# Ledger of designs, part 2: VHH binders against q75qn6r703to848

Target 1, 146 residues: q75qn6r703to848
Amino acid sequence: KPSMIQENLFIGGGLAARSIYTLQHLGITHVLCLCANEIGQSDTQYPDLFEYQNFSITDDEDSNIESIFQEALDFIKHGEETGGKILVHCFEGRSRSATVVLAYLMLQKKLTLLEAWSKLRKVHRRAQPNDGFARILINLDKKCHG

## First folded at step 1 (VHH)

Design c13 (framework vhh_8cml_1)
Fold by ESMFold2-Fast, scan of step 1:
Structure c13 (fold): chain B 146 residues (1-146), chain A 121 residues (1-121)
Amino acid sequence: as target 1 above (146 residues)
Amino acid sequence: EVQLVESGGGLVQPGGSLRLSCAASGFTFDYYAMGWFRQAPGQEREFVALISKSGGSTDYSDSAKGRFTISRDNAKNTVYLQMNSLKPEDTGVYFCAARYSGTPYLKYDYWGQGTQVTVSS
């Protein structure tokens, strides 16, 4: 089951994203996938029912996840502005999806990293950006709030 | 029970070298970033070096850069600090610390008892 970060924003793993029942029950309209490299194909997606944005980001300390922040945040913003609800997911619902959600809370909602982290961990205990992603977020925090 | 046990400290002359070791037990070592901190008498504990869970990323304090090297052996549940070109200012108790990987802030979950490093002629 995906975790609700706010009324229109959810975080989860690959299994939650594959469940049409879960997506429809929660009223999700937009799905942001960060693990297209791991799922490999669109057979687990329902493009006639949901809008999708897909990225292939490896969960490694050396992966440049910040390169997709702008496009990912624009997709979340689009979903919000159309009155929709967005699921952000990766394969495990732990590192990649957590990193993008934290970046969104910091850049779009103007939270500090500490505030964003506290908000996310309260509803999603599995949130654990890898050390490279954590460093990217700390650097982002210094640019916005340092 | 969680344990971090430091070893390899001692007395050296300025310009000397020491290698510190920290043996970890009681937790899943491969999921933890490992750090070294030091504390001189009457001073606050300060950061020295950090290594990610895989060893793919390292970070150093300005005073440690170019002189110290942090490394780890996940098969042995051990982290190391190779200290070269030691200075009197490096004197202090050196602590090994463990932090669950991916924490955005440097909150360390586990700490060793420390090992004394003295740099004096």
Scores: ipSAE 0.000, ipTM 0.156, lowest interface PAE 15.5, mean pLDDT 84

Design c15 (framework vhh_8cml_1)
Fold by ESMFold2-Fast, scan of step 1:
Structure c15 (fold): chain B 146 residues (1-146), chain A 122 residues (1-122)
Amino acid sequence: as target 1 above (146 residues)
Amino acid sequence: EVQLVESGGGLVQPGGSLRLSCAASGFTFSEYAMGWFRQAPGQEREFVALISRSGGYTDYSDSAKGRFTISRDNAKNTVYLQMNSLKPEDTGVYFCAAKGRYLSTWGPYDYWGQGTQVTVSS
């Protein structure tokens, strides 16, 4: 089951992304995938049902996840502006998807990292960015909020 | 008029290298993700590589990873594919394609070039 962060934004893992029935019942229209190379093509594309944005980001401390932040956030904003609901997912629903959601809350919703983390953890206890991603988010917090 | 024009194909021996270029016109190139696809005779079109609109993200098929490098020059409206360690299996028509700001290796691409022939043979 995907966790609801806000009315139009959900987070989950690969199993949540594959549950088409659940996604339709939740009203999800847009799927942001961060693990495209791990889950295979058929698991991420039903073009008559959803719009997709796909990235292949490894869950490593030295992965360049910050390079996709602007494009990921643009996709989430697009989904919001079309009146849709967005699922952000990776393989485990723990690190990559949590990192992108936190970046979205900080950059687009103007929350501090502490506020974003508190909001995410209340609904998605699995959330745990790896140490490299955590450092990226801390650095982002300093750039946005001093 | 939207146009994508590929160049740089040709005949090369196994182990050789080629650099493909795709010149874009008729749309705002910097707002489009770009991809390279290929098609061998009698086979379906397959994904090779993609690059995000900013150039900050790239992805490759398993067959291309470690041998091919995709890059772009938004000032010149051009996307490139540097192909090293070419194999006979790389033979095919190579197409560049443009997709709006959103990335996917699946789904439809908005614009396609006519292709350039790459032949790897001795």
Scores: ipSAE 0.005, ipTM 0.311, lowest interface PAE 10.4, mean pLDDT 85

Design c16 (framework vhh_8cml_1)
Fold by ESMFold2-Fast, scan of step 1:
Structure c16 (fold): chain B 146 residues (1-146), chain A 126 residues (1-126)
Amino acid sequence: as target 1 above (146 residues)
Amino acid sequence: EVQLVESGGGLVQPGGSLRLSCAASGRTFSHYAMGWFRQAPGQEREFVALISWSGDSTDYSDSAKGRFTISRDNAKNTVYLQMNSLKPEDTGVYFCAADSKLYTGYYSHPAQYDYWGQGTQVTVSS
């Protein structure tokens, strides 16, 4: 269900996050949720099996998704440093999760947005940040590489 | 959404040059990959050139490579096609196109593009 971006990083939607056996078989240890306000917390979390970080970000052009980049990327880094594997997900697996994954590839893996976009689209065709999030990523790319 | 208007077409002799411009109106021009396509009477639209949303990547058809240069000015919401060493075979209606998706490397097909201009006529005749 979840798409593998690299050996330790996966992307998906809400259904992927609820597929406990699939997550365990993939070796996922950390789950980053960007749509906590849209998903029932108590019925979808298994803290004995996974470590969680939850954000409530709406999928619209005016949402300040860049405000959570530092904390989200620190969580991914923590998962990597503990030898774990991370699932980044939102409700649809299309915009919010794609945006955070692209930011991670750009800031932590030092890819350009074009390189990050090509890498993500190759494994997860439904990825498409909304126009506001795309603008944030384009500005980030100019700051880092332009 | 974006609206595209081409200009700069005309009649030129073989070996001449033309500079086409495509002016975009709308909010998010810098988010779009841009392409130039052309169509001769009775033929399908064929790819000419593309430029990524950032301007960092360009690609050209075999017939355009070495003669044409695509560029963009995101501050002016404009994309350009500089055409040098024009040949009679370059005659056609030239279309500007925009794709709302982030650049993927496969923008050489008309079906990839969401928005199109009306076209500008280029005639190369002796």
Scores: ipSAE 0.007, ipTM 0.190, lowest interface PAE 9.4, mean pLDDT 82

Design c17 (framework vhh_8cml_1)
Fold by ESMFold2-Fast, scan of step 1:
Structure c17 (fold): chain B 146 residues (1-146), chain A 124 residues (1-124)
Amino acid sequence: as target 1 above (146 residues)
Amino acid sequence: EVQLVESGGGLVQPGGSLRLSCAASGFTFSTYAMGWFRQAPGQEREFVALISYSGGRTDYSDSAKGRFTISRDNAKNTVYLQMNSLKPEDTGVYFCAVGQRYDFTYGSKDYDYWGQGTQVTVSS
């Protein structure tokens, strides 16, 4: 089951993304995937049911996840502006998807990292960006709120 | 066989408009991103615009932003480029290209199939 961050934004792992019935029941219309290569997303998508944005980011301290922030956040904003609901997911629902959601809350909703982290952790206890991604988010916090 | 047939090019005065069309066949059009590229005389091929497989996401080169609109009709297997406020610098051969399945990308090397192109000339 995906965790609800706000009325139109959800986070989950690969199992949540595969639960098509659950996604439709929740009213999800847009799916942002950060682990496309790992789950074979290109072969199993339902384009008549959802709009997709796919990235293949490894859950690795050296991964350049910051490079996709603008595109990912633009996709979330697009989904919001069309009255849709967005699922952000990766394989585990722990690091990559958590990092993108935190970046969205900081850059788009203007929260500090502490505020964003508290909001996310309250509804999604498995959220745990890897140490490299944590450093990226701390640096982002300094640029926006420091 | 994958086939792409561009149309709608021509001669237009600066400030004018043209609508390019690209009719696609030989693949499941609705599952692939589509792009438009152009090549000016003596220059290499450059990115102009792309559209996701669903039509919900688009992106443009800096020179095309605010002037050009890419769209698609999956029922007709066709992608379009509406070009407004045309400038002499927009002159070139415009190519339709098949992008990635369920994804999209900006690099010309990431596009496997190309049309023959349609000439756009902007001059007085």
Scores: ipSAE 0.000, ipTM 0.140, lowest interface PAE 17.1, mean pLDDT 84

Design e01 (framework vhh_etentamig_d1)
Fold by ESMFold2-Fast, scan of step 1:
Structure e01 (fold): chain B 146 residues (1-146), chain A 121 residues (1-121)
Amino acid sequence: as target 1 above (146 residues)
Amino acid sequence: EVQLLESGGGLVQPGGSLRLSCAASGFTFSSYAMSWVRQAPGKGPEWVSGISGSGRSTYYADSVKGRFTISRDNSKNTLYLQMNSLRAEDTAVYYCAKDRYYEGSGYFDYRGQGTLVTVSS
């Protein structure tokens, strides 16, 4: 099941992204996939029903997830502006999707990393960016807040 | 200059096991994500499994999860696919694929010649 971060934003893993019934029941219209290099995920996408943005990011401390932040956040904003609801997902719903959601909360909602982390953790206990992604978020926090 | 050479394919009975190998050269092996892609006779290519450059992250298609294990030995520039509990549906030519980017982008810029795996009684 996807976790609701705010009325129009959800987070989950690959399993959460599979169920047309669950996505439609929640009113999700836009799906941001961070594990598209796993080509098999295309078998679980329904482009006639949902709008997709796909990124290929490995859940590795050396992956440059920061490079996709702006495009990912623009997609979330686009979904919001169309009155839709967005699911952000990766394979396990733990690291990549959590990192993008935290970046969104920090950059678009102007939260500190601590505030963003607290908000996410309350609804999505499994959220745990890998150590490399955590360093990226800490650095982002320093740039935004000093 | 980039070369990928697969080996280890063959004929095996349903329920059997095979280990595929891919010898890589012409690039810094540990800096690139690698994948296994298969193509069944008369079908398009299907991504099977992927592994990060460091080997810390591994990914599997749902059809092979729990049965196949991807691994790499960066000291030997070799990629492996351990295939257990093989099914007739696993019959395909298996290709070793180099990701275009060191971060695992899903864009493959090279693939090898392939090794044929036939699962039949």
Scores: ipSAE 0.000, ipTM 0.117, lowest interface PAE 18.0, mean pLDDT 82

Design e02 (framework vhh_etentamig_d1)
Fold by ESMFold2-Fast, scan of step 1:
Structure e02 (fold): chain B 146 residues (1-146), chain A 123 residues (1-123)
Amino acid sequence: as target 1 above (146 residues)
Amino acid sequence: EVQLLESGGGLVQPGGSLRLSCAASGFTFSRYAMSWVRQAPGKGPEWVSGISGSGGYTYYADSVKGRFTISRDNSKNTLYLQMNSLRAEDTAVYYCAKSPYYDYLTGRAFDYRGQGTLVTVSS
């Protein structure tokens, strides 16, 4: 079951992404996957129901998750502009998806990292970017609010 | 029961150095980010520096960058703050602080702090 960050933005793990009927009930129209190689093709094969954006990012401190931020945020913005609702997910719903959501809140919604983190943690207690991703977010915060 | 015991504070002249230590107990030290927070006379608390659980990432307030170094020894459950080129404005009670388990904001947030150690910088 995905957590609702705002009316049109949800976060979850692989189990949330697999719950197709729950996603339809919530009105989700767009699915942003950060763990495509781990979950295979089955979780992205409902093109009549959802629009998909797939990335294969490993959950480790050396992964360059920043490289996909622009494309991921453009996808979320596209979903918003078409009146849709977006699910951002990875395998655990803990690190990769949390990192992208925090980047979105900081870059598109103009929140500080502390404000974005507080907002996410209130609704999704599993959120925990790994140390490498946390460093990327802190550097992003300095660039936006330094 | 979480316990944080600070030591190493004292009186030092401007330009001098001090090394603060914090002995931690009651939790798995290496799993938590730690920070130093200070409070000057008549002022609110100011975050000074933070360090990740592994020690791989360190963060500093602009007022102390280049002068202070935060470090930790996870084998001894001890946090350190090496303070160089001390200024009168560094006069404060320094607190060792533990971040919440699930908070990666490296010492910006904390759920526990010790009793503090006084650092006085005067001629």
Scores: ipSAE 0.000, ipTM 0.151, lowest interface PAE 14.6, mean pLDDT 83

Design e03 (framework vhh_etentamig_d1)
Fold by ESMFold2-Fast, scan of step 1:
Structure e03 (fold): chain B 146 residues (1-146), chain A 123 residues (1-123)
Amino acid sequence: as target 1 above (146 residues)
Amino acid sequence: EVQLLESGGGLVQPGGSLRLSCAASGFTFSDYAMSWVRQAPGKGPEWVSGISYSGGSTYYADSVKGRFTISRDNSKNTLYLQMNSLRAEDTAVYYCAKGRLGWSYETPYFDYRGQGTLVTVSS
């Protein structure tokens, strides 16, 4: 089941993304997947119900998740501008999706990393970016606020 | 329930000293690295110092190196920050954080901040 970060933005894992009835009930219209290759996303899309953006990011310290931030945030903005609601998900709902949500809060909502972390932590306790992703977020924080 | 309670802040003159304390509860304190983070008025948060779970390794931001000393007492579940030679630029709310060692040596990742303790260095 997805966690609500704000009225139009949700985070979850693969099970949340597969709960089609729950997504429709919540009014979710856009699904941002960060683990497409791992879950065979092409086999489980419902394009008549949702708009999709798919990325294949490995949950490893050396994965370049920063490279997809701009496209991921543009997709979230597109969903917001169309009056929709967005689910950001990966396989566990722990590292990759948490990292993208934190980047969104820092870059679009202009929160510091600690403010973004506090906001996400309160609604989604399993959030835990891996050490490589945390380093990317800290460097982003320095660029924006340090 | 994880709780971090900071204390020891106050008004101090430039060149003065303060000792901050953080009382931790709700988790096995001795199993985790701990950090001090500060936020100055109108600025973003800045990592200040980190200490390993055993106290055997300590790390400092360049802005405080040589002036601040981080320490811990695992028998009391308490983290300390000894602040010497304080400057106006050290004025901030100081937060205790459960997390990894510093920006330079390990990726910091913070869990549960307390209410903070205000340090004001006059003039």
Scores: ipSAE 0.000, ipTM 0.130, lowest interface PAE 13.9, mean pLDDT 82

Design e04 (framework vhh_etentamig_d1)
Fold by ESMFold2-Fast, scan of step 1:
Structure e04 (fold): chain B 146 residues (1-146), chain A 122 residues (1-122)
Amino acid sequence: as target 1 above (146 residues)
Amino acid sequence: EVQLLESGGGLVQPGGSLRLSCAASGFTFSKYAMSWVRQAPGKGPEWVSGISGSGRYTYYADSVKGRFTISRDNSKNTLYLQMNSLRAEDTAVYYCARDLYSGSYKPHFDYRGQGTLVTVSS
């Protein structure tokens, strides 16, 4: 089951992304997938029901997740502006999806990293960016708030 | 150059209180979250408490919640830890750390001080 960050923003893993009835009941219309490389073909997706944005980001310290921030945040904004609700997910719902949600809270909602981290952890205790992604978020916080 | 200097440690009886201080220099103190981390003899580091740059948000490990209070004075570039109802298991070297994640330990810290020893003994 996905965790609600804001009224229109949810986070989860692969199981949450496949729980179609739950997503429809929550009013989710947009799905941002960060683990397309791990779920294989989009045969496990339902483009007739949801609008998808897919990225293939590996959950390791050397992965360049910051390269997709602009496109990912633009997709979340698009979903918000069309009156929809967005699920951000990766395979485990732990590192990649947490990183993108934190970047969104910092860049669009103007929170510090600590404030964004507190907000996310209260509703999604599994959140744990890997060390490389943590460094990216720390540098982002310095640029925005220091 | 970033520097963090802890003080206020010492010997205290069980049930007693101590106040730790950390003097920070070399960076804009108010822009960084700060944490207290402790390490008992023969054990790994344990995150104790964290505070946001503004001081608005504070966080505590379950082991110290209700007993310890973290605070900061941004005008003096100083971080504090008020420790009440001290127990023998609170015996450790306490480190001041520049940190972004409450509830986290190394590797999320940029810098830490040399530490101050707190001994809780009868």
Scores: ipSAE 0.000, ipTM 0.108, lowest interface PAE 18.2, mean pLDDT 82

Design e05 (framework vhh_etentamig_d1)
Fold by ESMFold2-Fast, scan of step 1:
Parts: sequence; structure tokens; C-alpha cells
Structure e05 (fold): chain B 146 residues (1-146), chain A 123 residues (1-123)
Amino acid sequence: as target 1 above (146 residues)
Amino acid sequence: EVQLLESGGGLVQPGGSLRLSCAASGFTVSSYGMSWVRQAPGKGPEWVSGISRSGGSTYYADSVKGRFTISRDNSKNTLYLQMNSLRAEDTAVYYCAKEWGYRDFWSGYLDYRGQGTLVTVSS
């Protein structure tokens, strides 16, 4: 089951993204996938039911996840503006999806990293960006708030 | 195994004082910087105070500076927060946490903070 961060934004792993009945019941219309390289594209996506944005980001301290922030956040904004609900997911629902959600809360909702982290951890205790992604978020926080 | 147990909260009048305690089990507090964090109803969490591993440095949020004092007793594996001159705005659930620093968010110990202790400042 995906974790609800706010009324229109959810986070999860690969199993949550595959549970189409649950996604439809929750009213999810848009799925942001950060692990396309780790899933079967033809077997595990339902483009007739959901709008997808796919990225292939490895869960590695050296991966440049910052490079996809603009496009990922634009997709979330598009989903919001069309009255939809968005699921952000990766394979485990731990690092990549958490990083993008934190970036969204900081850049679009204007939260500090501490506020964004506390909000996310309260509903999704598995959230744990890897050390490289953590450094990216810390640098982002300094640019936005100090 | 790893657990933080907060205590000492209660109902007090404005201008009153309370002393909060945080007893740690399953890890040694002398190995870590420690913090107090609070969350008021309907608000996000607010970092309140921090103390370095050695106890030689203490830090406070501007909202509590001069009124609150953080301290530790490493021999009792316990962290304290002395709260003086309490205001209605201090009403919140207070949590003990391993160092409220960016690096420590990823340590996994944050999940072991206690259930908190409620402080209500009201007449």
C-alpha cells in the first residue's frame, strides 16, 4: 500500500506501483517511476489506466539524481494541475523516491529539509536517502534557506 | 533494543518551570550529540536545543534561548531539558533525539526516539 504524504501525493515501492486496484481505489492517476531500469516496462505498466513518467536512476551515492529533479517535479505539478493524484516510486520505496519527494517538498512547498524529512518519516518510516543523495538535499537546503 | 523514554511533562501555568528527562537504553548517549525537538498541535516539528557529545557545546533555538537549558548525565545515560519562564507558545509534545543534524537523519536511530512527553502551558 502506498503511503500518503498529502492528499494528492503518495510514495511507494515496486509492489505498490503494481497494485493497480489499490492505485485506482486511492484515485491515483499519475505514476512517477525512478527505477525503470529495474522493472519490466511492458509487463508492469498500464498506460491505458495511468499517465507515466519513467527515469532510470541507480540507487548509488554517485548517481546524479539532481539532474532529473526539474522534470520529475514538473510531472508532479502537471498531475496536481489536472486534478490528479501522483505516486512517486522506486524499487524499494526507500532512497530514490524519498529523495524526489523531499526535493518536491523543499522546492515547491517551501519546506526546510528538516521539515520535509519529519513530514515524510511520519508517514513513511522506510525513507532513507543514500549518503550521496543526502548531500544533494543538504546542499539544496543551504541554497533555499541559508 | 534501542529506545528513548521521555518524561517530566505536564500542565503548568505561564511563567512556570518543568524539567524533562530522556532515558536512553540500547545505546550509549556519551557517544552522540543529543537534541530536544518539539511539535505543537497542527505544526511541524521544531528543533529546540542540542548538546555536543562531550557536553562542551550547547545550542538553542532563538524562541527558547535564555529560558531553556540542555544538559546530560552520561553516567546515568540521561538527557535533560530545564524549561523556565514557560509561555503558551511552548505547548507541544517534546521528543528526545540522537543529534538533530543532517548526517544523523540517515543513521537509523531517529526511529528510536520515544513517544514524547506532553507539555501544556495554560491558565
Scores: ipSAE 0.007, ipTM 0.139, lowest interface PAE 9.3, mean pLDDT 80

Design e06 (framework vhh_etentamig_d1)
Fold by ESMFold2-Fast, scan of step 1:
Structure e06 (fold): chain B 146 residues (1-146), chain A 125 residues (1-125)
Amino acid sequence: as target 1 above (146 residues)
Amino acid sequence: EVQLLESGGGLVQPGGSLRLSCAASGFTFSTYAMSWVRQAPGKGPEWVSGISSSGGRTYYADSVKGRFTISRDNSKNTLYLQMNSLRAEDTAVYYCAKAPKYYYGSGSYLPFDHRGQGTLVTVSS
């Protein structure tokens, strides 16, 4: 089951993204996938029901996840502006999806990393960016209010 | 503008080896999954191998498992395919391919929205 971060934004793992009934029940219209390369061997997407944005980001400390931030955040903003609701997901719902959600809260909602982290952890306890992604978010925090 | 430039193809004897390279530009290479796709004369394209954005996960068609190794160097924006124990049926033009931004999944391979110009591999005595 996806966790609600705000009325139009949800986070989850691969199982949440496959639960069509749950997605429709929640009113989700847009799905941002960060693990497209991992699900390509089992087609689990329904493009006639949802709009998708897909990235192939591996959950490791060497992945340059910050390079997709602008495009990912633009997709979330587009979904919100069309009156839709967005699910941000990766394979486990722990690192990649958490990192993008934190970047969104910092850049679009103008929260500090501490504020964004507190908000996310309250509704999604499994959130845990890997150390490389955490470093990226700390650097982003410094740039936003440094 | 997405650009993919393959190299390393040539004529090789059965049982021989070749290493293909693909130089990528015009996109953030490190964030995209990449594939090698081949097309034999008079046949449709066949997916050969795929690699995740970081290089942490690799995938192979059954026809090449144990013989081919895909790898990448994100610092050089380069994709590689090491081909060992080559067979006559490996003769094809080999294309470097970028996964689409809106990836919908299909079958047991990584799809692509852009491929390069290709490099010819001929396995013949």
Scores: ipSAE 0.000, ipTM 0.129, lowest interface PAE 16.4, mean pLDDT 82

Design e07 (framework vhh_etentamig_d1)
Fold by ESMFold2-Fast, scan of step 1:
Structure e07 (fold): chain B 146 residues (1-146), chain A 124 residues (1-124)
Amino acid sequence: as target 1 above (146 residues)
Amino acid sequence: EVQLLESGGGLVQPGGSLRLSCAASGFTFSYYAMSWVRQAPGKGPEWVSGISGSGGKTYYADSVKGRFTISRDNSKNTLYLQMNSLRAEDTAVYYCARVSRGYDSSGYYPFDYRGQGTLVTVSS
């Protein structure tokens, strides 16, 4: 099942993204997939029911997840502005999706990394960016919040 | 523009070895799972092997398990297939392919881009 971070934002793994009835019950309208290379592009699952944005980011410390932040965050913002609800997911719901959610909370909601982490941890206990992604987020925190 | 360029094919005796390479350009190589697909004369394409974007997970068709090894070097944007203990039935054009949906246990590995192919002939 997806975890609710805020009224319009959910996080989950690949299995959560495939649960059509759960997504519809929760009112999800937009799906941001970060693991298209591992579980397929989300638009191949239910293309007529949801708006999709797909990225293929590997869960490796060397993956350049920062390169997709702006596009991913713009998609989340678009979903919110259209009155929708967004699911951010990756394969396991632990590293890639957690990293993008944290970046969103920091860059668009203007939270510090500590505030964003606290918000995410309260609802999604298995959130754990890999060490490379953690370094990216720490660097981002220094740039945005000194 | 996505480009995939295979090399390393040739004529080899049964029991011999070949190493295929695929040079990728036009996309962020490490983001995509990659595949080797082959097509023998008069047959449809057969999926041979796949590798996750990181290289941490590898997958093989039953026909090549224990004989072929897939690997990648993301710093060089290059995919490899080490082929050992080659058999006459391995004769085919081998294609490097970018996986569109990723790899899972379903056995369906769709690709969106394929290279020009490299011919492997196993014969005396």
Scores: ipSAE 0.000, ipTM 0.154, lowest interface PAE 13.8, mean pLDDT 82

Design e08 (framework vhh_etentamig_d1)
Fold by ESMFold2-Fast, scan of step 1:
Structure e08 (fold): chain B 146 residues (1-146), chain A 123 residues (1-123)
Amino acid sequence: as target 1 above (146 residues)
Amino acid sequence: EVQLLESGGGLVQPGGSLRLSCAASGFTFRSYAMSWVRQAPGKGPEWVSGITGSGGSTYYADSVKGRFTISRDNSKNTLYLQMNSLRAEDTAVYYCAKTYEYIWGSYRHFDYRGQGTLVTVSS
């Protein structure tokens, strides 16, 4: 089951993304996938029901997740501007999706990393960016507030 | 903006003791976890010890556990490292670092900004 970060933004894992009825019940209209290769994105897409943005980012310390931040945040913004609700997900809902949500809260909502982390942890206890992603978020925090 | 100034290093014999200090400025000291990080000549940095902003929890690398004690005085914006039972392998430049321990409980995510203080343990 996806966790609600704010009224229009949810986070979850692959099982949550496959629960189409639950997504519709929650009013989700946009699905941002960070694990497309792992879940076979072509078999998990319902383009008549949702707008999708798909990325294939491995949950590895060396993965270049920062390269997709701008495009991912633009997709979230687009969903917000159309009055929709967005699900950000990866396979386990732990590292990749947490990293993108934290980046969104820092860049779009102008929160510090500490504030973004506190907000996410309160609703989604599984959140745990890997060490490489943590380093990326810390560098982002220094750029925005240092 | 952030400034960290380490002091207290020196030459000491094996089995001896030293107390390091770090004077912090440019941020709300009591709100941030702090760490000590060391770098031996020709080697990469090694995390040594960490302490939460309140001082309520402390953490140590296995190599120093039981010998070193980290502490802080938030009224003076100062971090301390009491080093006992020093060994030759403790020889390094010691840096004070502002950390992100409050995120994921990891003291390895740090940015040390001071010049460091040299600790040499030799007979």
Scores: ipSAE 0.016, ipTM 0.315, lowest interface PAE 6.1, mean pLDDT 85

Design e09 (framework vhh_etentamig_d1)
Fold by ESMFold2-Fast, scan of step 1:
Structure e09 (fold): chain B 146 residues (1-146), chain A 124 residues (1-124)
Amino acid sequence: as target 1 above (146 residues)
Amino acid sequence: EVQLLESGGGLVQPGGSLRLSCAASGFTFSSYWMSWVRQAPGKGPEWVSGISYSGSSTYYADSVKGRFTISRDNSKNTLYLQMNSLRAEDTAVYYCARGHYDILTGYKSAFDIRGQGTLVTVSS
């Protein structure tokens, strides 16, 4: 279900996040949700099994996804530092989750946007940030490598 | 059957305007990014403009920026290209295409469906 970006980082959609046995089998311990507004976060959580971080971001070109980057990346870093594995997901596993994963690869792993994009598309072909998110990532790339 | 039908081409004087239309059928139009591609006599195809599924993001080739405007009406399954300040070098067959421009890599996407085209001739 979820696509493995690296040993401790996975990406998926709502169906992947609901596949509890699959998540446990993969050793996932932390779940980063970007679509809490769509799935009603309290109805889909298993806090006895996983640690959660929830955001409500719409998949629109004018959405302020960059406002949650720092907190989202801190959560991924925390999961890694505790020896855990993280699932980053949104409703379709296409735009919002892809955008956060790309930001993580650029800011934390020091990849260029093109390197991050190549790495993600190789394992998760449905990845496609919307045009607004793509512009945010392009601007981020210029700040990191300008 | 999935199909795209272009219209609105014709003969126009330099500096004139034309509006092209593309009627889409057989697929969920509002779920796809759409593009205009043109092919001038004796030349290969050139991507002209692209529009996101919602219509909020638009992209243009440098040769047409500031002169052409792409738009869509998802309620009518129709794509438009408003062409202003037309030049002789805009003479081409214009095709409606289902597909996207990969703005992250700067590459033009593969287009899996094209219409039959509409001829635009800009001549004095």
Scores: ipSAE 0.005, ipTM 0.185, lowest interface PAE 10.8, mean pLDDT 82

